# VHH binders against q9y6x5, part 367

Target 1, 379 residues: q9y6x5
Amino acid sequence: LPPKLLLVSFDGFRADYLKNYEFPHLQNFIKEGVLVEHVKNVFITKTFPNHYSIVTGLYEESHGIVANSMYDAVTKKHFSDSNDKDPFWWNEAVPIWVTNQLQENRSSAAAMWPGTDVPIHDTISSYFMNYNSSVSFEERLNNITMWLNNSNPPVTFATLYWEEPDASGHKYGPEDKENMSRVLKKIDDLIGDLVQRLKMLGLWENLNVIITSDHGMTQCSQDRLINLDSCIDHSYYTLIDLSPVAAILPKINRTEVYNKLKNCSPHMNVYLKEDIPNRFYYQHNDRIQPIILVADEGWTIVLNESSQKLGDHGYDNSLPSMHPFLAAHGPAFHKGYKHSTINIVDIYPMMCHILGLKPHPNNGTFGHTKCLLVDQWCI
Key: E = the ipSAE of ESMFold2; O = the ipSAE of OpenDDE; V2 = 0.75 times the mean of E and O plus 0.25 times the DockQ between their complexes.

## First folded at step 16 (VHH)

Design ha178 (framework vhh_8dlx_2; at its last look DockQ between E and O 0.82; V2 from the best seeds 0.77)
Fold by OpenDDE, look of step 17:
Structure ha178 (fold): chain B 379 residues (1-379), chain A 119 residues (1-119)
Amino acid sequence: as target 1 above (379 residues)
Amino acid sequence: EVQLVESGGGVVQPGRSLRLSCAASGFTVSSNWMSWVRQAPGKGLEWIGDIYYGGSRFYNPSLKSLVTISRDDSTNTLYLQMNSLRAEDTAIYYCAKGKDYESIAFDHWGKGTLVTVSS
């Protein structure tokens, strides 16, 4: 039988939640599988970019989803959460479900993973749910497991996406122990639901399951605001993305805009596109705007109106608060093995290996995940 | 001591609805996967549905449109709502506590409650 893989994402699950809260179901999952304690995600540390990096193995500059909000100056198109269905934005890369589906006797399924409801390279997942935040986990779980169990050709790659604990992290802040305890308990219980359902269907022993996330969450405060209106007139630029990485499209001379912003706050770095640090791998794409502002951890870039978020993400990808985790279980993985760190782009070549797929050119390093896999040598 | 006590059964006319309760003690319902099963006269056990840790529910496809499982955490009670009852729904209805991550295995059963659907 062809290998099967289910990729699950709980949005905004910061890695250190595992150390600070109890997860009986997830810990049981880990006990019988593997854990990567920290996953270094891609810059910027936002939802759409990082989810696409997981399934492509590419940095944002390479796969072209460079933010949750984007603007293309040539076509004058906009990308946002409410406007993400144009293949134009996704076609700069080939996600793994497309690669998988193009193989014989294989199909892919998706429960609301970013990009899965869009035809990419004229290929859309054989089974998918249109994104709808109102759809329960139960319904998503029911569909994904049904497809894994009863499809022809068989579903060999599936994705499952859930919006928590990201939404709650934004609302309460990651440092709210009371509210976050409740939220994270619910997440753990949902993991329990997943595992139980797979066992009830007889899928558990033969299915590889990866549980991961796209980014973490940092605590924000009304006392840590950077007001751009104090530094530059709004008429001088178009804001494409705001916080904590602002994408600035100048309406006047770029140098003038830069000069007005460069000293706006000691808690914000201002970069011309060509001066963006190489370590971000966030330069070589036309969708990256001429100027970007990067707020320090926990600082929020605002205009006249104040942000209501007590938590946020999108900051420097070297910050531990931005890092998610990865846990996995199945015949491809060891049992009871813990690993310290990998890069988020390393997940793609690993998944390709598990599924027996030839990976497209990517930025991942297969060697980083070898110790997780039973069929590989680990030094 | 773990206990499950079903209630709400009785004689009901066809087309009517009935809500069964399962009061649990000695453990937390929301921390376990729970099931409803029934046994009609002269027949084997039939699975009705499950409710899992996070509240996800799954049903027998043959009964899905007619049943709803729910729970109240504050009272530690499991419920089975049945609609449009038919004569063939006559059975003893049981609630059961599942073993931890063991498929189709229960470690505790209620005594059952009889539901008779008759004109």
Scores: ipSAE 0.906, ipTM 0.959, lowest interface PAE 0.4, mean pLDDT 96
Fold by ESMFold2-Fast, scan of step 16:
Structure ha178 (fold): chain B 379 residues (1-379), chain A 119 residues (1-119)
Amino acid sequence: as target 1 above (379 residues)
Amino acid sequence: EVQLVESGGGVVQPGRSLRLSCAASGFTVSSNWMSWVRQAPGKGLEWIGDIYYGGSRFYNPSLKSLVTISRDDSTNTLYLQMNSLRAEDTAIYYCAKGKDYESIAFDHWGKGTLVTVSS
């Protein structure tokens, strides 16, 4: 019987939440599995970019989902984070569910993972749910476990996505201990629901399960705003994405726009595309705009308005506040092993190895995750 | 000391609805998984449904459209709502507490409440 893997994402689950709050269900999962304490995500530290990096093993400049809001100057197409289903945006990479389905006698299943309701390279997940944030965790869990148990050809790769704790992190901020304690207890209880259901159905013993996230969260404040309107008039540029990384498409000469922006605030860095730091791997794609602005941690870029966000992400990927974690359990994984850090792009080649798939060229390094796996030497 | 006490049973006419209660003491229902199961006269136990830690609910497919499980965490009480009752729903109804998340076994049961569906 082929190996099976369920990949679960809790959006915006900052790694240090594990140290500051109690997670009895997650700790029981980890006790007989593995924990990676920090996952270094890709820049920009946003939902769609990092979710696509997990399943492709590529930096954003390589897979083409470079932000939650994008513009392609050549085709004049716009992408928004409200569920764009045009395959154009997703076709610069091959996600793992597509590769999984192209092999003989394999199916994929998806409960809301970004991109799984889009035909990519003429292939859509065998079983999927159209994205709808109102659909309960209960319904997502019921569908994914039904598909894992009752499909032909068998589902060997399945994904499950949940919007929390990201939505509450934005609303309350990660430093609101009262509200975040309630939210994170609910997340832990949902992890308990997942494990309990898999055990009840007899799936637990033979299923590999990865629980991870796309990014963390940092505290914002109305005292930490960068008013872009005080820097430059709207007539000079088209705004493609705003905060905390602004994507600027000049309507006049690029150098003139850059000169108006470059010294406007001590709390943001302004880059011409070719001057974006190499360590971001955020330069070589036509969807990356001619000028980007990168706010300092906890600062929000606004257009002559206040921000209602008490928490945000998208910041420099070197910041620990932007890092998620990874926990895993199953026949492929060691038991009771703790690892310090991996790169988010390393998840893809590890998953390909578990499923017996040949990975497409990618930016991950299999050696970084080999210590997690029972069939590998750690050195 | 863990105790489960079912109530709300009795004689009901076919086609009517009934809500059963399970009052829990000595533990917190929201920190455990819970089940409703029933036993018709002369038959074995029939699983009705479960409610898990985060409130996820799973039902016997044969009964899903006819029953709803819920809980009130403030009163530490589990409920079973039954609709469109039939003579074949005549049974003793039990609530049961799971043995934490490390097992699929039960560790505590109530004594049951009798539901008789009769015209």
Scores: ipSAE 0.803, ipTM 0.922, lowest interface PAE 0.6, mean pLDDT 92
Fold by ESMFold2, look of step 17:
Structure ha178 (fold): chain B 379 residues (1-379), chain A 119 residues (1-119)
Amino acid sequence: as target 1 above (379 residues)
Amino acid sequence: EVQLVESGGGVVQPGRSLRLSCAASGFTVSSNWMSWVRQAPGKGLEWIGDIYYGGSRFYNPSLKSLVTISRDDSTNTLYLQMNSLRAEDTAIYYCAKGKDYESIAFDHWGKGTLVTVSS
């Protein structure tokens, strides 16, 4: 019987929500499986880059999805949340669903994971939903479980994406206990729906399921704004991305733009591309702009205006507030095991192992995840 | 004490619609998965559909276009809307409560409400 894997993301699920809120359904899932308490994600800690890092095992500089908003100076192409379908952006890597469905007698299914509705290397997921945020979790779950249960060749790798708690985290901020309790309870109930449906269909015992996220969320405030217009005129640069990591394309001499920005606020770091810290692995791609501005945690870069955000992400990936968790259950995984941390790029080689796929060259380390797996010696 | 009380049954003509209610007490409906099941005269139990913790609903494929399950969390009540009723829909209709977290078994049933579809 071919091994099967369902990869689920709840966007913006900060790791410490697990200890600060009640999750009866998720805790039952963890109790019978494994938990990684903190996943160290990739810089910048944004949605598109980190979802692609999970499925490629690559740092952002290597897979080419370096932000939610990008510009390529050579081709003059723009990428955004609303303009993300050009394969040009995605073709610097091979995501796991492409590798999987190219195997004999295998197919892949997707319910809205970033990139799964794009023909990457002329290959689109065998079964997929075009992205539409108005489609309910119920409908995404129904489609994924139908494809897992009824497809020929069989679906052996499936993805499911949900926009919460990220959307509510931005709206309320992670410190709003009253609203976030309601939001997180709903998410836990949806996890219950997922597990219930898999059990009712007879899939639960033979399907490997990973529940994870791309990043966390930190509290923002109107008293923590960095007003970029107070430091530099718009005419001196093109703004590719704003906050909390601004991407600056100089229109004048680069050193001149840098000098105008370097003392703008004690609450942001200004980097020439060459000076971006090596630990970010965020330098060697033409889509990374010549100057980036990295706000301190909880600070928002604005253009002479107020901010409506109460929570945000994208900050330094060393910050615990930016880290998601990973939980998993299924025949490949131990029961009742907790692990402290892995790197988000480690998920890809682990998934390849579970599926019997040869991984493409990547930045992950299989050894970091061995303790989660029943067929591996731990250490 | 856990109780489930179905109501809304009776005699109805073919082609009409009917809404059944299941009033629950002793537990919170939204904290459990819930089901509607029916039994026609001389037949076994037939699953109609479920509603899960987060509100996801799944139906018997043969009935999917004819039924809708809903719940009202403020009144702790489960509903079954049935449309275009036929003589073969004559049955006792039960609501049922799931046993434990993510269990596929039931632990409590209502007494049922009889629906008779007759011209």
Scores: ipSAE 0.594, ipTM 0.864, lowest interface PAE 2.0, mean pLDDT 93
ESMFold2 (binder alone), look of step 17: mean pLDDT 83; pTM 0.828

Design ha179 (framework vhh_8dlx_2)
Fold by ESMFold2-Fast, scan of step 16:
Structure ha179 (fold): chain B 379 residues (1-379), chain A 119 residues (1-119)
Amino acid sequence: as target 1 above (379 residues)
Amino acid sequence: EVQLVESGGGVVQPGRSLRLSCAASGFTVSSNWMSWVRQAPGKGLEWIGDIYYGGSRFYNPSLKSLVTISRDDSTNTLYLQMNSLRAEDTAIYYCAKGKDYESIAFDPWGKGTLVTVSS
């Protein structure tokens, strides 16, 4: 029987939540599996970009999902929540579910993972749910487990996405112990439900399960606002994305817009596209705007208003507050092994190895994850 | 057209209860992050609470025992139930749709409904 993998994401699960709160179900999962304590995500540290990096192994400039709000100057198309189903945005890379279906006579299943309800290179997951945030975790899990247990050709790759703790992290901030403890306890209970259902259906012993996230969360404040309207008049630019990375499309000369912005706040960096730090790997794509503004950790860029956010992400990917974790269990993984750090792009070639797929060219390094795997030598 | 229309405000006596409604059109309230916010005369905006698309409810801790947010998905309407009203609850009450969970912006906002707590 071919190897099977279930990839689960809890959006916005900051790595150090594991140290500050109790997760009895997740700790039981880790005890018999592996834990990577920190995953260094890609810049910008946002949901759609990082979820697509997990399944492609590519930096954002290479896979083309460079933000949650984008503008493509060549085609004049705008990407937002309302048009995330246009294949144009997703076609610059080949996600693992497409590779899984095309290289082998295998099926893929998806419950809400970003991009899985979009035909990418004319291929959509064999079984999928159209994105609908009102669908419960239980319904997503029921569909995934049904498809894993009753499919021909067999489902060998499945994804499951959940929007928490990100939504609550934004609303309360990660330092709100009372509200975050409630949310994180609920997530741990969902992990318990996941494991129990896999056991009841006879899937647990032969299924590889990865639990990870796309980014972390940092505390924001009404005392840490950057008012962009105090820097520059709206008539000089079109705003493509706002905070904490603002994407600026100039309506006048780029140098004039840059000069109005560059000294406006000590709490943001202003970059011409060609001056964006090389370590971000955020330059070589038409969807990256001529000027980007990068706020310092915990600072929010606003337009003459207060922010409702007490937590946010999107910041510099070197910040530990932006890092998620990765836990895994199954026949491919060691038991009781802890690893310090991997890059989020390393997840893709590891998953390809587990499934016996030839990876598409990618930015990950298989060597970084080999210590997690029973069939690999690690010194 | 995407819009929000608040109703149910008016003059109410101290200690009484009041339910505000927010009728949504052009989108589905059960699929979106929805908020109630108020502004008392001469004061800034005060967040009351939210209902997330999955049904989870979160409240301003100073107001938690006094308010309840609910929705009727069949009529695409959001509600704010207020109990034990005090003079300091006098404000214009707004409902708002979250643009997305990663945005600081709400779009759209309603026009508001005035609640006056007095005899």
Scores: ipSAE 0.000, ipTM 0.143, lowest interface PAE 20.0, mean pLDDT 88

Design ha18 (framework vhh_8dlx_2)
Fold by ESMFold2-Fast, scan of step 16:
Structure ha18 (fold): chain B 379 residues (1-379), chain A 119 residues (1-119)
Amino acid sequence: as target 1 above (379 residues)
Amino acid sequence: EVQLVESGGGVVQPGRSLRLSCAASGFTVSYNWMSWVRQAPGKGLEWIGDIYYGGSRFYNPSLKSLVTISRDDSTNTLYLQMNSLRAEDTAIYYCAKGKDYESIAFDIWGKGTLVTVSS
């Protein structure tokens, strides 16, 4: 009877939403499980980087997915999060589903988690869905539960990814109570659907389920724009990523580009790559550009234009608005336990422990998650 | 009073489509899991599909391409859309409300609506 784990991500689920809205289904899940109130994610606080950090336990500079838009200076390759399935981008780390398949005679299943439709070190998730945002939550849930119940070798690790509340957080902003209330109620209902489906299939009592997210969301405004065109002409650089962390590839001398940018806005920090703060763990990778601009919370970097986004993320990972939560239920977890904070890189070694896998070297600390687990001593 | 009332049944020609309705009273459809179930003459109950509170739908694999379950939360009504009807779809069609997620049992059924597929 090998242990089983289902890892679920609701993209952009800011931790503070739990205090400001009602979640009856999630609250029932937590009542008989555990809640981590804040998860400190990795910098930059973007979807692809943080989803890969959850499943590798590594900082972005170590796993190589350093942004949702990337350029590799050595190979001259460009990455986009929408259509690129080149294994090159993912091969700097070994995600947990690969480890699960290679260390144990077990299968993995995936419904849309970033990286699961790509062969990584020549290994692809045993069961997977090609990424398509138009595929409903019900279809993802149906496939995952079918694979969990009807596979040989058994599926012991499964992932499920959903794009909300991130898409609505960008469109409406997290302070739009009317629209966010509707969106978050829908997510809570989907959590209810998930639990109900697992119960109906006889999976609920013996399955470990983690519900988490990659980042939060902060309110943006047309009154908080940084116009990059007022600082520097387009002919001087290639823009690899724009906002709120701009990745600048100089077409001329790096020092000259830096000097044009360094005092452009009081609401933006400008770093030469080697001067990026050590606490970000965002320096030692060829995909990190020679100059990085970091906007202050709620500020948007633009190119002589308005921004349509009322909410955004990518900001400093010390900001509580960037933090998701983690809830879990199942035989590995205590019941009714609440914990204040863990690091997002701590999730990987915890999951390896639950599944009986030897983790690859990682930046997480197993000790940080011990109090969540029934087989561990937390004093 | 808590009740379910099906409507929309009748005699239909093979190959046509038909939509059945199920009007709920005394409870809210979107707060419960709901099912469509049918019984052909001389046979047992056959599960068609479920819809859960979040709108997630699960179908009998034999019927998935032929049926769609939906709901209108503003009118508190559940629907079953059936396409490409065949003689073997002749049955009494029931909508049912789940009792709770602990028991996984139905606590209320409609009386059923008869669908006859005949040429």
Scores: ipSAE 0.205, ipTM 0.671, lowest interface PAE 4.6, mean pLDDT 91

Design ha180 (framework vhh_8dlx_2)
Fold by ESMFold2-Fast, scan of step 16:
Structure ha180 (fold): chain B 379 residues (1-379), chain A 120 residues (1-120)
Amino acid sequence: as target 1 above (379 residues)
Amino acid sequence: EVQLVESGGGVVQPGRSLRLSCAASGFTVSSNWMSWVRQAPGKGLEWIGDIYYGGSRFYNPSLKSLVTISRDDSTNTLYLQMNSLRAEDTAIYYCAKGKGDYESIAFDIWGKGTLVTVSS
């Protein structure tokens, strides 16, 4: 019987929430599984980029989803969370569900994971839901478990995505313990629903389940704003993405735009594309704009307006506040094992190993995840 | 003190609707998986549906369009709404509290049941 894997993402689940709040259902999941306490994500620490890195094992400059808002100067195409269905944006990499479907009569299923409602290299997930944020967790869970239990060829790779705690993290900020406590308790209850449903359908014993996230969240404030309009006039550039990483396309000489921005705020770093730090792995793609602005943690770039965001992400990936965690349970995983840190790109080669797939060339290192797996030597 | 008490049963005419209640004592319904199950005269137990911790609901496919499970966390009460009742819906209706663990799934608390008779 082929191995099966369900990959679950709770968007914006900051790793240290596990230390500040009670998660009885998640702790029961971890007790008989594994926990990676910190996952170092890719830069920029945004939803679309990091979700695609999880399923490709590639840095953003390599897989081509370099931001939540993108512009291609050659084709004049725009990408956004409301305009993300053009395969052009996704075709620079091969996600795991595509590879899974091209082997041995296997199917894939998806409940809202970014990219799964797009044909990539002429292959779309065998079963999928068109993205709609109003669709309940209950409906996503019903569909994914139906497909896992009633498919031919069998579904061996399945994904499930949920927008919380990211939406509430933005609205309340991660330091609002009262509101975040309520939100995180609801998420833990949904994890309970997931486990219970898998058990009731007889799926639990033979299914590998990974629960992870794409990034964390940091506290923002009305006292920490960078007004870009005080730095430069709108006639000088086209804004492709704003905050906390601004993507600037100059309408005049690039050096002149750079000089106007360079010393505008002590809480923002301004880079010409070729000067972006090598440690970000955020340089070698035409979708990365000629000038990028990187705000310091907790600072928001605005256009002569107040921001009502009390939490945000997208910041430097070395910041612990930007890190998610990874928990896993199933026949491939040890029981009761805790690991300190992996890179988010390491998840892909681990998942390929579990499914018996040969990974495409990637930036992950299988050795970093070996101690999680029962069929590998950890010493 | 840990108990489930069903109510709302009785004689009802075909085609009508009925709402059953299940009052919980000694535990909270929102912290547990809860089920409705029925037993028609001379037959085995038939599962109607579940409501889980976070409010996710799952129904017997043969009954899905005819029943709705809900709960009121403030009154610690579970409900079963039944529509378009037929003679074959005549049964004793039970609510049950599930107990899940890594080794087994079981029901650990049952009510005594409430009788629903559908006849003209």
Scores: ipSAE 0.171, ipTM 0.651, lowest interface PAE 4.7, mean pLDDT 91

Design ha181 (framework vhh_8dlx_2)
Fold by ESMFold2-Fast, scan of step 16:
Structure ha181 (fold): chain B 379 residues (1-379), chain A 120 residues (1-120)
Amino acid sequence: as target 1 above (379 residues)
Amino acid sequence: EVQLVESGGGVVQPGRSLRLSCAASGFTVSSNWMSWVRQAPGKGLEWIGDIYYGGSRFYNPSLKSLVTISRDDSTNTLYLQMNSLRAEDTAIYYCAKGKDSYESIAFDIWGKGTLVTVSS
C-alpha cells in the first residue's frame, strides 16, 4: 500500500507562539509525534516564496518565486498574488505534487496551497480548489479527506492551507495578546477537528501528517516608518515590491539611484544585486531587481503615507521572529521526539523519502531530518 | 452592484447609544471578514473592530467596552452598536470588506461612510 502524506500550513505561525500560548490539541499531536522547534525559512520571509520552497526544496533564486510581487526583466511580465495564474512564474521548479503524479502514477490533492491551482510543467494537482479565502477550514478538510479516501489513482500527497494566524498577525500585531490568544485558540481547535476527522475516517494511524508554516511575524509601529519618497523621487525608478524588502528598478543610471538611497535611513540596508549577502541565497534570478532595500526588523517602508499593518514579515531569515515550527505524526515519524532546528528547504527531501519519490536536485539536506524518521538511524 | 452602504448616523447627545447599519450587495457578509473603521475630522483612520466568517469578533482595545459588532445574515447587514457616546466619537464611520487574496489585510470594498456628530 503506498504511503500517504498530508501537509498542512497555518500561514504566519511564529515558532515562539507555542511557548507563549496554550495549544492542548497541538500538544497532544506532538506528544505522539515529533516537534521541530524552529524552521529557518528562506529569504525573503514571505508567503509565496516560502510555500514554494517547502514543496521544491529550493532557495527563492532557484525556484523563481522571489517575492509576492515580481517583475521579470527578460519577458517584462509582472506578478502579484491577485493577477491571473500564468505558469511562467512557477515553471523554474518542479513541486512535489507534480513529481508525485509523474513518477508513480499517483494522485495529488490540494486545498488552496499556493501554486496548486496552476498547471506547472503542464501538470496541475489531480484534485484542487481555486483560491477563495471565504471557504471554511471545515470545507477544505472535508474535500481533502474525501479525496484521500475516494480516488483512483490513489491520492498519496495532499496539501491544506489556512490564512491564519497571518491575517490577524498583520492586523493586530503579534504583541496583541488578547486578539492573538483568540486566533491561536481557534487554530488549536481546528487542529483538534483535523485529528478527530482523520480518526473518525480510519485514516489517522496510516497517514503521515505534517503541520508547519511559512514564516513568523514581528510587531510594527507608526513610529517605525521609512518614507521612501523622502529619499528619492518616484520619477527615478519603478517600484516592484515595497515592504519590508523593496525591489527597485531604476529608470536612470543604477549607481545614481543607489547613491540617493544608500544613506537615506539608518533602519534599512541598501544593496546592489551583486552585493546582496551570500547567506540570503537571493541573487541569481532575473526576477531579483537591480537594487533591493531591506528594512530592519519592525520597520515598514512607505510612500509618503501611514501603514495599517501592526505586524509584518519578509525580514532577515536569521531573525527568530521570522521562524515557523514543524510538527509531524504518522507511521514514518518517531513518537515524543523534539528536534531544535531544520532549514525549510530540508522538508522537501524528507517528504520525498516518506513518499518513495526520487527528489529533483534541491538545496535541502536529508541528514538534517533523519532523526525524525523511524526508518533512519540517528545518533 | 457590489457595494456597502452605511446608515444610522446623525447628531446624537453625549452619553446616548447609537446603532449603525451597513447593507451589503453583490456578496455575503457571512462569507467575508468585515470591519468598522472611523475617521475623525482632520485625523487618520482608526480601526474599531472586525467580525470574521465564523462569527469571531475582534476589537480595538481602547474601544472594546463601548462597541459591539454584529451581523444579520438573513438581511446581509453588518451592525455597529455604540454606547456612552462622547464628543471624541464624532467621525465618519465606514464599513469595509477584506480583500480576497493571500494578502488578506487589505480592503477591496468600502462604503461611502456615515457621519456621526456627538454634540450639544
Scores: ipSAE 0.018, ipTM 0.534, lowest interface PAE 6.8, mean pLDDT 90

